# VHH binders against F-box associated domain-containing protein sdz-33 (sdz-33): the designs that were tried, part 28

Target 1, 300 residues: F-box associated domain-containing protein sdz-33 (sdz-33), of Caenorhabditis elegans (q9u232)
Amino acid sequence: MATVPFPILCLPDFVLQKSLKLMGVVEHLCLSILSKNIKQLIATLKGYPKCFSFKFVPFTSLTVVGERFKHFSFRFDIDESSQNANLRSYTDEGTYITLTVPGFTVKHWIEHVAYVLCRNNSIKLVLWEPNIDEVYEIVKDMRTVEVVIVSSEIQSCHLLKLFPSLRYLGVYKAPISAQILTYNLLHLEVKTKVTLNDILISNCSNFSISGNDVSDKELNFFMRSWIKGSNPRLTKFYIRNSLRVRDPYLETVLFQNIDYIETHKKIYWRTFEISRPDGTKADVMWDPLYNSYFNMTVQH
Short names: E, the ipSAE of ESMFold2; O, the ipSAE of ESMFold2 at other seeds; V2, 0.75 times the mean of E and O plus 0.25 times the DockQ between their complexes.

## First folded at step 17 (VHH; framework vhh_7ubx_2)

Design x4 (at its last look DockQ between E and O 0.70; V2 from the best seeds 0.00; counts 0 for: pae O 2.3 > 2)
Fold by ESMFold2, look of step 17:
Structure x4 (fold): chain B 300 residues (1-300), chain A 118 residues (1-118)
Amino acid sequence: as target 1 above (300 residues)
Amino acid sequence: QVQLVESGGGLVQPGGSLRLSCAASGFTFSSSVMTWVRQAPGKGPEWIAVISSGGSTMRTDSTKGRFTISRDNAKNTLYLQMTSLKPEDTALYYCAKGVPWLDYMDYRGPGTQVTVSS
């Protein structure tokens, strides 16, 4: 007759903890829906790093970033009649699996994943034309710290009122409003068209612009305005321009009517220092081979 | 003693359906995690689906959603509903107590043969 082994759920927590520490994020989520004891143990696992970030794409996917910044993506499979949701994911071996918990909706999955795998309730939203009020209902008990608006046009005042903890905002295809530009964001990333005036009225601390070709003359005007006190909260400003032919007069145009000191000169980047009258200094860095980027960092 | 007895296998033509059953005795079935496993000739065992005592499930999509695990705790019975069967589903199918990742598979039945051919 075969030996009758004990179920693993009767083993001491010490032995079970050793086994769990050898498993990845996907396996932890799988086990957490199969056993209440394992769910609790994973959630409180001493000395084991939890996920670093938590990203929700409404009604589509949920992503967890774990050790070494590995990304673990879970796709929702939603029954339209009941609103019950399954999760799908690949294991480390590449096998596609489906997880089902009776009665779980998208909101239940977010709460479960946050409880089991994450260190806090902070969440990033990536919005592809969703009903924003429906999204808010799902995530209202989470702290939404980052939103990326990929293609939807959402009323700016409504968005900012729904997510008062917002520190990071990306706007990729929708027009950007003055309300967003003047909001006290830690970071604003823009891939839509912006004007020089939009840049000058902005009140974010870190401003990243791509998908726009900002001329050297416009950058010169921006820097002269900054020297005179514009953008008082700005600490970092980054522009990624389209690749273009090197302008042999770039430095002359860029720094026209600006007092500056060149602090570093290398093949791949040059660094300059500019100052406000009050002594505040900024480092300006650009690509000496091509005009592919402009970076300004206010010195601390 | 723990006992698991599978039934419902047999010869079926491609596109057919079968419902496998696993009768359990000698342990508290309603508190146990249960697994269906298959083993094709010349291959190692492949777990197909797992079901918790509360009805939560995990399944591989290698079967393309054609197989559904369920349980009836009042009858101490585990089920596998199989549809749209293909020749590559030919294997010995057996039920087991526990989860596959934790080397917890010594409690298994003798299995029921499923053969899909024309």
Scores: ipSAE 0.561, ipTM 0.868, lowest interface PAE 1.7, mean pLDDT 82
Fold by ESMFold2 at other seeds, look of step 17:
Structure x4 (fold): chain B 300 residues (1-300), chain A 118 residues (1-118)
Amino acid sequence: as target 1 above (300 residues)
Amino acid sequence: QVQLVESGGGLVQPGGSLRLSCAASGFTFSSSVMTWVRQAPGKGPEWIAVISSGGSTMRTDSTKGRFTISRDNAKNTLYLQMTSLKPEDTALYYCAKGVPWLDYMDYRGPGTQVTVSS
């Protein structure tokens, strides 16, 4: 007469797999610590391909990156004496839960989450004022591809030696070294002071600068140097200045001694094209209403 | 024939402690996921904590870390250690086989009453 419910942990594997495909990341993580059979089934799903992020001081957390900015964050509660860690998160129903596996440290949790949820072992680190050797010991079996440094106490050669797979580096407060500038990064983001010479020696593909007021004369020199062959790996160069008044003769100062074509003029942006002698072109984009950025994209 | 029998409830002062037990029979306890649930007067059931066969646990924040689930597979017994009890913890406490937040539990016991009163 009445339907007798069956617990999900006792279902045949094919029915269980279909149920699991309807669940989210927090539910997968919860079930993965409750049953070895479910752990193995979840690990075969193709749900979450993105790198994790991990933040040291002021607090430690792990984030699984989903599609379309959908992120799932877990906070560690670490026992100082044993180094065992519990993992905490909200369910989709809004219940705050704590997960405990006997003997699990932060390193065990990172390995477990990567195994069951992620298609790759790449990791992003957000570091405030870390003990970098301690961080390395936790994540050394992961492929570290992105690091954001917030403190002023980073030795560049040590960092690059520990994380040879780096593609993305953010430097927010520490002085930036020539070693970092010349390193072959895919993306370098700086919010600390840089000079025109720092820009010219850089060897990254995508260079993003904030909190620096780079003048139109300096940008003109940069563009003339680029036309002559500087920054050969550069594909994108972006500056967001804080507050500044652009020279009212923008074309006169910015493009002095540069052959260019204005390609678009719209309310929120104008574009220009410049060229190297070898035919390589770059698009320069400028916002006339919010005169706060310079964007150059090389056409490769 | 699955059977779950809770014990250890009773009247206790605020700030006191109790240990609840759940004796299990009629199934392989050592391979089963087990859950404690409570139901306060006039409220629906609330799961508190879950424990796997291997000792991994999941708990809600509603008890603010004051309750600890454990198991003794040799004795086929599930435990809930309750500390720093408060009047709002007054409820019928029962154990169940299975995972509660997936909308059902396979089997449950009749429960043991916990009353926290001055």
Scores: ipSAE 0.432, ipTM 0.817, lowest interface PAE 2.3, mean pLDDT 79
ESMFold2 (binder alone), look of step 17: mean pLDDT 81; pTM 0.809

Design x5 (from w3 with L102F; at its last look DockQ between E and O 0.67; V2 from the best seeds 0.55)
Fold by ESMFold2, look of step 17:
Structure x5 (fold): chain B 300 residues (1-300), chain A 119 residues (1-119)
Amino acid sequence: as target 1 above (300 residues)
Amino acid sequence: QVQLVESGGGLVQPGGSLRLSCAASGFTFSSSVMTWVRQAPGKGPEWIAVISSGGSTMRTDSTKGRFTISRDNAKNTLYLQMTSLKPEDTALYYCAKGVPWFGDYMDYRGPGTQVTVSS
């Protein structure tokens, strides 16, 4: 059988490329399973943004994340006996469709979608209660860069061994371990209980905490510890607290025994600068009336 | 030069089954994407199922999984197996060469076969 060469483009391919740019992500996926030539054209097309990663909720859904963080969701319909999977979604025209490729499993769909629609093999995992080894076998050829642990307990040593490219970790309900805290993450997001000691031992660059109420005294201790050299990799530290009116007596406690410069005073935020002895500076911004947030950004 | 001829329609009672056929000639059927389209009285055309040369399919939810598209490349024939037929499935059914939304797939179609679901 003769094949049509790609990626060498001609006038018919130029017209096809213009037509494809008028269609949405779901229509691209539809066409890619119906024509191998169009599959190859979409996968190799230059001059327009492809989706840059996708989110996998094991055995439930696959979401492609594209330009301006637009999300395109696909639901798996899995045959229990064979593990063959269909995808279901709405087209941009609003038609609800089912896609079937003979012999495709969840793994085949992930590989196909990554090849056709994404700029790289980056994947976000959202883990509710999966067998993590089974999930690994599906995604092991992907670059897993983000994991969110919603409700499962996964041994942190095992997780980190399976996903060495991990940069972003969210821990929403499961307990967080010292091994996770000390791991060199770009971003750690916690919605589960953490202590001041957990914060102090952390080795991530960006640390985001919500669902915890951290007092001004605890934040003062953190900042004094940072000035003395704690959290050496920290670039951004953000806390969202419960909305509570700040106790005026305790407001001044935040900067007790800290040399600082107030840089801005606005209606709903105040900004300060603190320094380490080596000259490293950090900008601190916090809520002067409600203890709703604290943000520290290191200037290096 | 493309020739498509549908057959297998008729009058059937609700809950019944029909198997539609589409005989193809004048093009390389085994390399072509094929589509079943229906047009109910007073309505515009509605594509209902698409099949690639390799057997991948796309179908609308309007048939709720009751219709199965298939092909026999050795016989140059496209099929639509219809089950659990309902009065709202009454329409002219025809096959087309090509994919919905793209190119001229409606320009390469057969005359259709009537399916009437009535008690």
Scores: ipSAE 0.529, ipTM 0.858, lowest interface PAE 1.7, mean pLDDT 81
Fold by ESMFold2 at other seeds, look of step 17:
Structure x5 (fold): chain B 300 residues (1-300), chain A 119 residues (1-119)
Amino acid sequence: as target 1 above (300 residues)
Amino acid sequence: QVQLVESGGGLVQPGGSLRLSCAASGFTFSSSVMTWVRQAPGKGPEWIAVISSGGSTMRTDSTKGRFTISRDNAKNTLYLQMTSLKPEDTALYYCAKGVPWFGDYMDYRGPGTQVTVSS
């Protein structure tokens, strides 16, 4: 007959909670496999991040994103014959620790980490040529899935059928397909190469592009096309170019042949308003100090 | 009173193997978290492996996966299986009752068993 370990029983819960609040995410995960009481206490802590992303590349790691963009990476060490998995974690002291729970598979670890560190089971899939059905079997019972596609072979209606509640899709390392561009997503984030034509055929509500070199002429063409009725579902459009030399004629090129109203002029940014003939308006934010940003928001 | 007695140390050649044992008495071993700690000459103590009552473990990278902690609750005995031993593993090895990060765990330890890796 097992009894509760002496050190856990000897500390009052408020003292344990104070000690635990001073520890990091990695220490919390380590302690959570050693004591069921401490596992429960950690899962209820106030102020701990409640929204985590899990990254699978391929089922080799989980990443927990905390406050202030802190990232905590956990790596799987899988025994292929048994499918049992150990989890490796990097401590604040700079040492890897290996965690083993009898009988734990990757699925058990994902569920455990989500329970202890994020109760809403939010996950982010980063897929590189995996079996999508196998991934689905692991995560199908979770409430929220955010998918990052890193292979062109996965950008298909099969993905969208398996994940019908998908609202956010990120395409980071693989060319984006026309099927994904035209899908009616709430949010599409792209960090791979996109063309002006890709932007114009997109059917998402919020479109975020970074790591690209979209010229001011191309942005001008996009805005003129939007004024004529392109991208009818678009609510927010954000683009961050890679690097550019300051263009002394940026405003003239960007708004060439566009009727606009400058609505605010601040030291850090300028805002403009453009309109469709039907009266639909959009706000355009432009950063005159660092002209690598373009932000357009449709008014409603 | 908590009593922990380590055994199985000794002199071993580099690349050799050794199994340390820790006989436990004076507490409910099967419900306790147990830790192996080592102290090299001139160094402070370093925890190397921990095992929960349910058999979950954690171990530090300092041993590079060469050491395995286990327990036999029927014999009230904690084990450390050491393989591929290196001269830097030379240390006094203790078993302790408790979890690292809570300062109490080092207060309940045995006298230790010496492991020497040379020649």
Scores: ipSAE 0.496, ipTM 0.849, lowest interface PAE 1.8, mean pLDDT 77
ESMFold2 (binder alone), look of step 17: mean pLDDT 82; pTM 0.832

Design x6 (from w3 with G98A; at its last look DockQ between E and O 0.67; V2 from the best seeds 0.00; counts 0 for: pae E 2.5 > 2, grease 24.8 > 24.2)
Fold by ESMFold2 at other seeds, look of step 17:
Structure x6 (fold): chain B 300 residues (1-300), chain A 119 residues (1-119)
Amino acid sequence: as target 1 above (300 residues)
Amino acid sequence: QVQLVESGGGLVQPGGSLRLSCAASGFTFSSSVMTWVRQAPGKGPEWIAVISSGGSTMRTDSTKGRFTISRDNAKNTLYLQMTSLKPEDTALYYCAKAVPWLGDYMDYRGPGTQVTVSS
């Protein structure tokens, strides 16, 4: 920032709006705490991310990370003891600015960021060993639409009570409970271990599993169970397995005792159609070279 | 007619502290955003801290949290509390009625006070 400072409060609104449209998110956050007029003008701007990721870490810190299509990002660390905010632009090679507003708490900072940048107050929570009750008290007035649990365990009943409008849940390293599996989520993503029984009891619409090795016989059992009426809410089911040695008999094992129609045969993927007795159909896609993925999409 | 006069600079050993003051007159200080700027020998000006009329502040990481801006509206005075001073803090320090990132000119600044940090 090589430009000599200029008195911002003396600028006409139209000049100020023109200047603000050429600035980035970091400058907008900084200027928004200096002038109520500027705060209001920035809040009328468009094109910012709709969902900010709030990363809660141990050791009393809150990190706000904003990102849109990789072309801008920032880190906003709120020090709970001092109530200062430390702002770093990742696109500006690590420049830090410390912001202080008298009387601001962590909650006030989150509300301010949401007001200035996030039009609908929707948030994503990324949880790294936090106290979930403290997190809830900070964000309870916002629309929490997505939660990702990275490395901590949180009681499933408690989580679902705190965020009853939750639509997307990711569980990466903690065990997953039956309460979560049976909850009516739009999307459940797991990178932790799940069993065939966990899959069969699930009640989410879209189920994505990675970091697991579900056997071909287990997938066969799942499909036969689905044909008989299991997983009635399921619309999309995706598994990414580890790469394995090519198996020339894989199709025979996978579709044993299943009526199917092969619709595509490609080097890296094959597509099949299966159906329930009531006529409901599903598309199954599978990787014949490495047996590294399985995808089933119910036709509605 | 805007007048800004800095004081409190001088020669200080590394690790020392100084409190810079800026006396303001000729404008409504209590409603103004105020900035401390420094200029080291052979370098361009660098803003280091800004304070709003309501007391909100921002500061750059170049000082690593060692400098604190404040204001006393009853005395029309701006302050910069400097601690843990280092040789690289040696510069002319001046206050300005200005905000970073806007405009190419600075119309309202003081003559500055010299801070020299040496062993």
Scores: ipSAE 0.437, ipTM 0.814, lowest interface PAE 2.2, mean pLDDT 78
Fold by ESMFold2, look of step 17:
Structure x6 (fold): chain B 300 residues (1-300), chain A 119 residues (1-119)
Amino acid sequence: as target 1 above (300 residues)
Amino acid sequence: QVQLVESGGGLVQPGGSLRLSCAASGFTFSSSVMTWVRQAPGKGPEWIAVISSGGSTMRTDSTKGRFTISRDNAKNTLYLQMTSLKPEDTALYYCAKAVPWLGDYMDYRGPGTQVTVSS
C-alpha cells in the first residue's frame, strides 16, 4: 500500500538516518537511485551481506544476503539491443517495484549494489546458458568465489583461468575435466557423469555427487584406496544415488576387505568408522533401506 | 509558495490513453524528486511512480507497466503517460514533491485531475 510522499531532502540528516536504519535491503536499493545524499547515507551504513549472488537462471537476477539469512532477489529486465537493464523487486507490502536508471546495464547495477549495500566484492555465479566470456566482462571487478554451471553449453575448462579466487564449483550437466577435478577447490558438487577414476584423482576438500549410480563395488574400491592414502585432502565425500531396492548383502559388498566399527544401526541409516594405518579416522553413513546416500567424513 | 497544478484528466473509454501534466512553480523543480499519486473513490491514496531529478524512476506493479512517468526540467513539468486504461484506473490523480515511505505531507501536492474510465 503506497503512502503520500514526504520530501526526503527536507528531513534533517539524523532523522533520515534513523528512518533508513529501520528499512530493509529493498527499500535501501529503491531509495538509493532517487537521491545522491540518500545513496551516500546508505553506503555509510556499511551494508550487511557477506556475499551476494549473480544468477543467469533462466532470467538474470541478483541476490543480496541480509541479516538473519534473509535473501533479497532482484530480477533484471534487459533490453537486448542496448543492454540497458531495469531491476524488479518484491516489497514487504506485497507488490513488485520496477527500478529504472537511465543508461544502466547489468554491470552498472552490480557496481551500484556493491557500492551501497555490500561489505566486500565477493560474488557467487549461477550459470544456465550465457557465454562465460560475457559473464566475465560483467563481473570482472568482483571476487568470484563460487560458480554453479547448470548448462552443458558453458566452457568449464576456461573458467578457472577467468576466476582465480574460485573455492566452490558446481557442475550439473557439462562434462567435467581432469583440470577441474585436480584443482584445489574447497567444494566440488557434481550432477553429471563421473567415473571411479575421476573420484580418485580429485583434489577437493568436499566432494558431493548427485544423479549418479555409483555401485557398492566402486564405493568399496574408493574406501580401500582412501585407507591406502588416496585423496589426502578430502574432508567430506557425499553421494546421492537413485533409489534402489534393499540389498540384503549390501554390507558385505560395501565393506569387503575393510576393517570397520559399526557405530549406529537403524532401519533408515547406519554409521561406521574406518581408519588409515596412521590413525586418521573417517565416519561413514549410508541408507541401507534404499541405498540412496553415502556420506564419508574424514577427521583431520 | 510551492504550486503544483495537474491537467489532462477526463472521461475515456476502456483501452484508451491519456497524458497527465503537472506544472510546477515556487521551488527548484530540476533538483526535486517528484511523484504521481492516485486516490480512487472510497480508498486511500496510492503512489504510482516516482522520478528523481536525474531521471531515475521507480514504479509500482499495480499499473502493470501501462503508466510511464517523465519530466521536462526546462518546462518545470511532470508527466504521466497512461495507456490501456481500465475502469479500475478511475481515480483522482495528483502530483507531489515527495518520496514514498518517508512520510505523509499534504502541503506538497496539487489539487489533482480526475480520470474516469467507463463505457
Scores: ipSAE 0.442, ipTM 0.825, lowest interface PAE 2.5, mean pLDDT 79
ESMFold2 (binder alone), look of step 17: mean pLDDT 79; pTM 0.791

## First folded at step 18 (VHH; framework vhh_7ubx_2)

Design y1 (from x2 with V33I; at its last look DockQ between E and O 0.62; V2 from the best seeds 0.56)
Fold by ESMFold2, look of step 18:
Structure y1 (fold): chain B 300 residues (1-300), chain A 119 residues (1-119)
Amino acid sequence: as target 1 above (300 residues)
Amino acid sequence: QVQLVESGGGLVQPGGSLRLSCAASGFTFSSSIMTWVRQAPGKGPEWIAVISSGGSTMRTDSTKGRFTISRDNAKNTLYLQMTSLKPEDTALYYCAKGVPWLRDYMDYRGPGTQVTVSS
């Protein structure tokens, strides 16, 4: 007999912990709602899977986003009268399951999943047709770092006040406002109509545009404006145009009245360097065969 | 000694309902996790629903939401409410102490109660 107690984690408990480490994220979530002891044990094991953020599509789904394309998706099944929510998902073996915890709402599920599976509480919102105040009440204790507005108009001032940690904003179908364009975002992605003036007033660091056909003359004006000091925070500017055939020798319009150095010439892309008078340089990559993209990266 | 005894099975027509019961003794039922399992002729066992001591549940989609697990801790009894029964639900139904995927699962189970769905 010993006078010292057995270790707090005996061999049977060690075998349980080792078994849990071999299970998938969905199985961990399932077990976590069945036992407080297992819930706590799984929370200590989250050091092996790394979770960066949540992707919340309001009232539809929750996705746990892990390292390097690992995604674990859960669909909400919500009782409209009580606002109680069940989670539904597939196990690793392909069994579709439903999880029920008495009294759990969408907010309770987000808090539970974050506690059990994640090291941080960063959240990405994908807003289809939101009641933004209802969404805010659910996620206000999370750090909202990314919002994608798919198909609705949201008051830009209200959105920016609700989510002061916002760094990435996508606007896909709604009109884009000057408040959004001039906000100091790390990333702004637009798939809605923008004008040359919208581009020139933008204050984001990385600007991605698709669904617009920006002409070579407009790009020339943008670059000349940039050389004169426009878009002072811009680091990356990317436009994806509609596919069209362009003669490889048409760069005279694009670079008219611009001093440049061509740094690479290949069949599928060409690169150039332009400079501001203060010595700041930018790399421009351009598709000579198809006017399918324009990419400018500022060298800081 | 853990004892689990199922009852409530029988012959029922398609679309009918049954309520299965599992009487538990020999352990602290109110703090245990309980599972309903079924085994169709010539098939391996299939867990269908799990309930925690606090009433949280996990169920497979194989029953399409037609079966509801519940418990009465005062009576040490586990229940399975079955509705909209189909011929493919014909199986031996038994209760078990523990959870699927963990090693003590199926060590403590009852003899089962037969459910037969035919016209």
Scores: ipSAE 0.609, ipTM 0.886, lowest interface PAE 1.3, mean pLDDT 81
Fold by ESMFold2 at other seeds, look of step 18:
Structure y1 (fold): chain B 300 residues (1-300), chain A 119 residues (1-119)
Amino acid sequence: as target 1 above (300 residues)
Amino acid sequence: QVQLVESGGGLVQPGGSLRLSCAASGFTFSSSIMTWVRQAPGKGPEWIAVISSGGSTMRTDSTKGRFTISRDNAKNTLYLQMTSLKPEDTALYYCAKGVPWLRDYMDYRGPGTQVTVSS
């Protein structure tokens, strides 16, 4: 046994702060669990736009969304007996690492990451099949502004009561209820089946629909209803249908019994204008290359 | 004078186990962050595990969970429990005071203990 003595080197806090500014988000998280002094320095630095938001997939992953929408993903590794959780991720050098803090649960990790890396407590939830009440207890001190229901059946009234700040809702595989459709959301994204009547009763500002085959006749009926005053909060309406063979008379069927003006005609897209009697106008965009998109934007 | 002394290395057959120790003196071990580093012949140094004073750890996936870092603050001793050893684990193993990615952790390390895994 032998020793190699080294001189004691003391880095000033200013020099340490400069070093930290050269490191990435994952390295900051790693250092924050290893030293209380470094944790506080990193929390001071969170005044940088390092993290705009974070996305939580309960009991699976946490993703920090940083500047320029760069994503930093962390996977949970949960001990079933103790509910203690480890985090796993790649460093900027490409090394895969595991982080362990004694006694940390998923809730502790959410709180820690928010404290050291994020400027605000806004959270996006992606729900596969969790117990929603358990998820709520983990995130109740956060501002839940977006929820995506991928494959979980969740009662509409319960969801809306738990997350009153909700502005964005995605429903991918579960049936959608009239309560959700009529709720005053900023954005509603639907990848599950909806009917024409579901569209007509909707009260969201931005409505995005995919995975549905809404016919040109149904879109015509929607537009005629909109001209008569339906969907009064609607600002943007977007439908991506399944691929289908386009009829060369598409705009004739789509605009039957509608007064319109074609405002732009190019190889890659065509734009039309329709109006309500009160003078409110909407732009309707058709993309002839793909011919399976419908995009309507209301002018305000 | 900061002193770190590694022990517990040696020759072991593949699949075997070893426990490395690092005896620390000349500083307050119980408040320090400690790191195990290895250097294989002809390769650069590789940090493999870090432990905080409070028991938080960071470990690299290169060991596939076969190595466990721990500490005994009452004995001023750092440990690396190694299991399922493979020939690729052959290296000089040394402990260091501090964290990877910070300049000063390389200034506080021991001479190392050799681990050789061969048939």
Scores: ipSAE 0.605, ipTM 0.882, lowest interface PAE 1.3, mean pLDDT 81
ESMFold2 (binder alone), look of step 18: mean pLDDT 84; pTM 0.841
ESMFold2, look of step 22: ipSAE 0.499; ipTM 0.852
ESMFold2 (binder alone), look of step 22: mean pLDDT 83; pTM 0.833
ESMFold2 at other seeds, look of step 22: ipSAE 0.586; ipTM 0.885

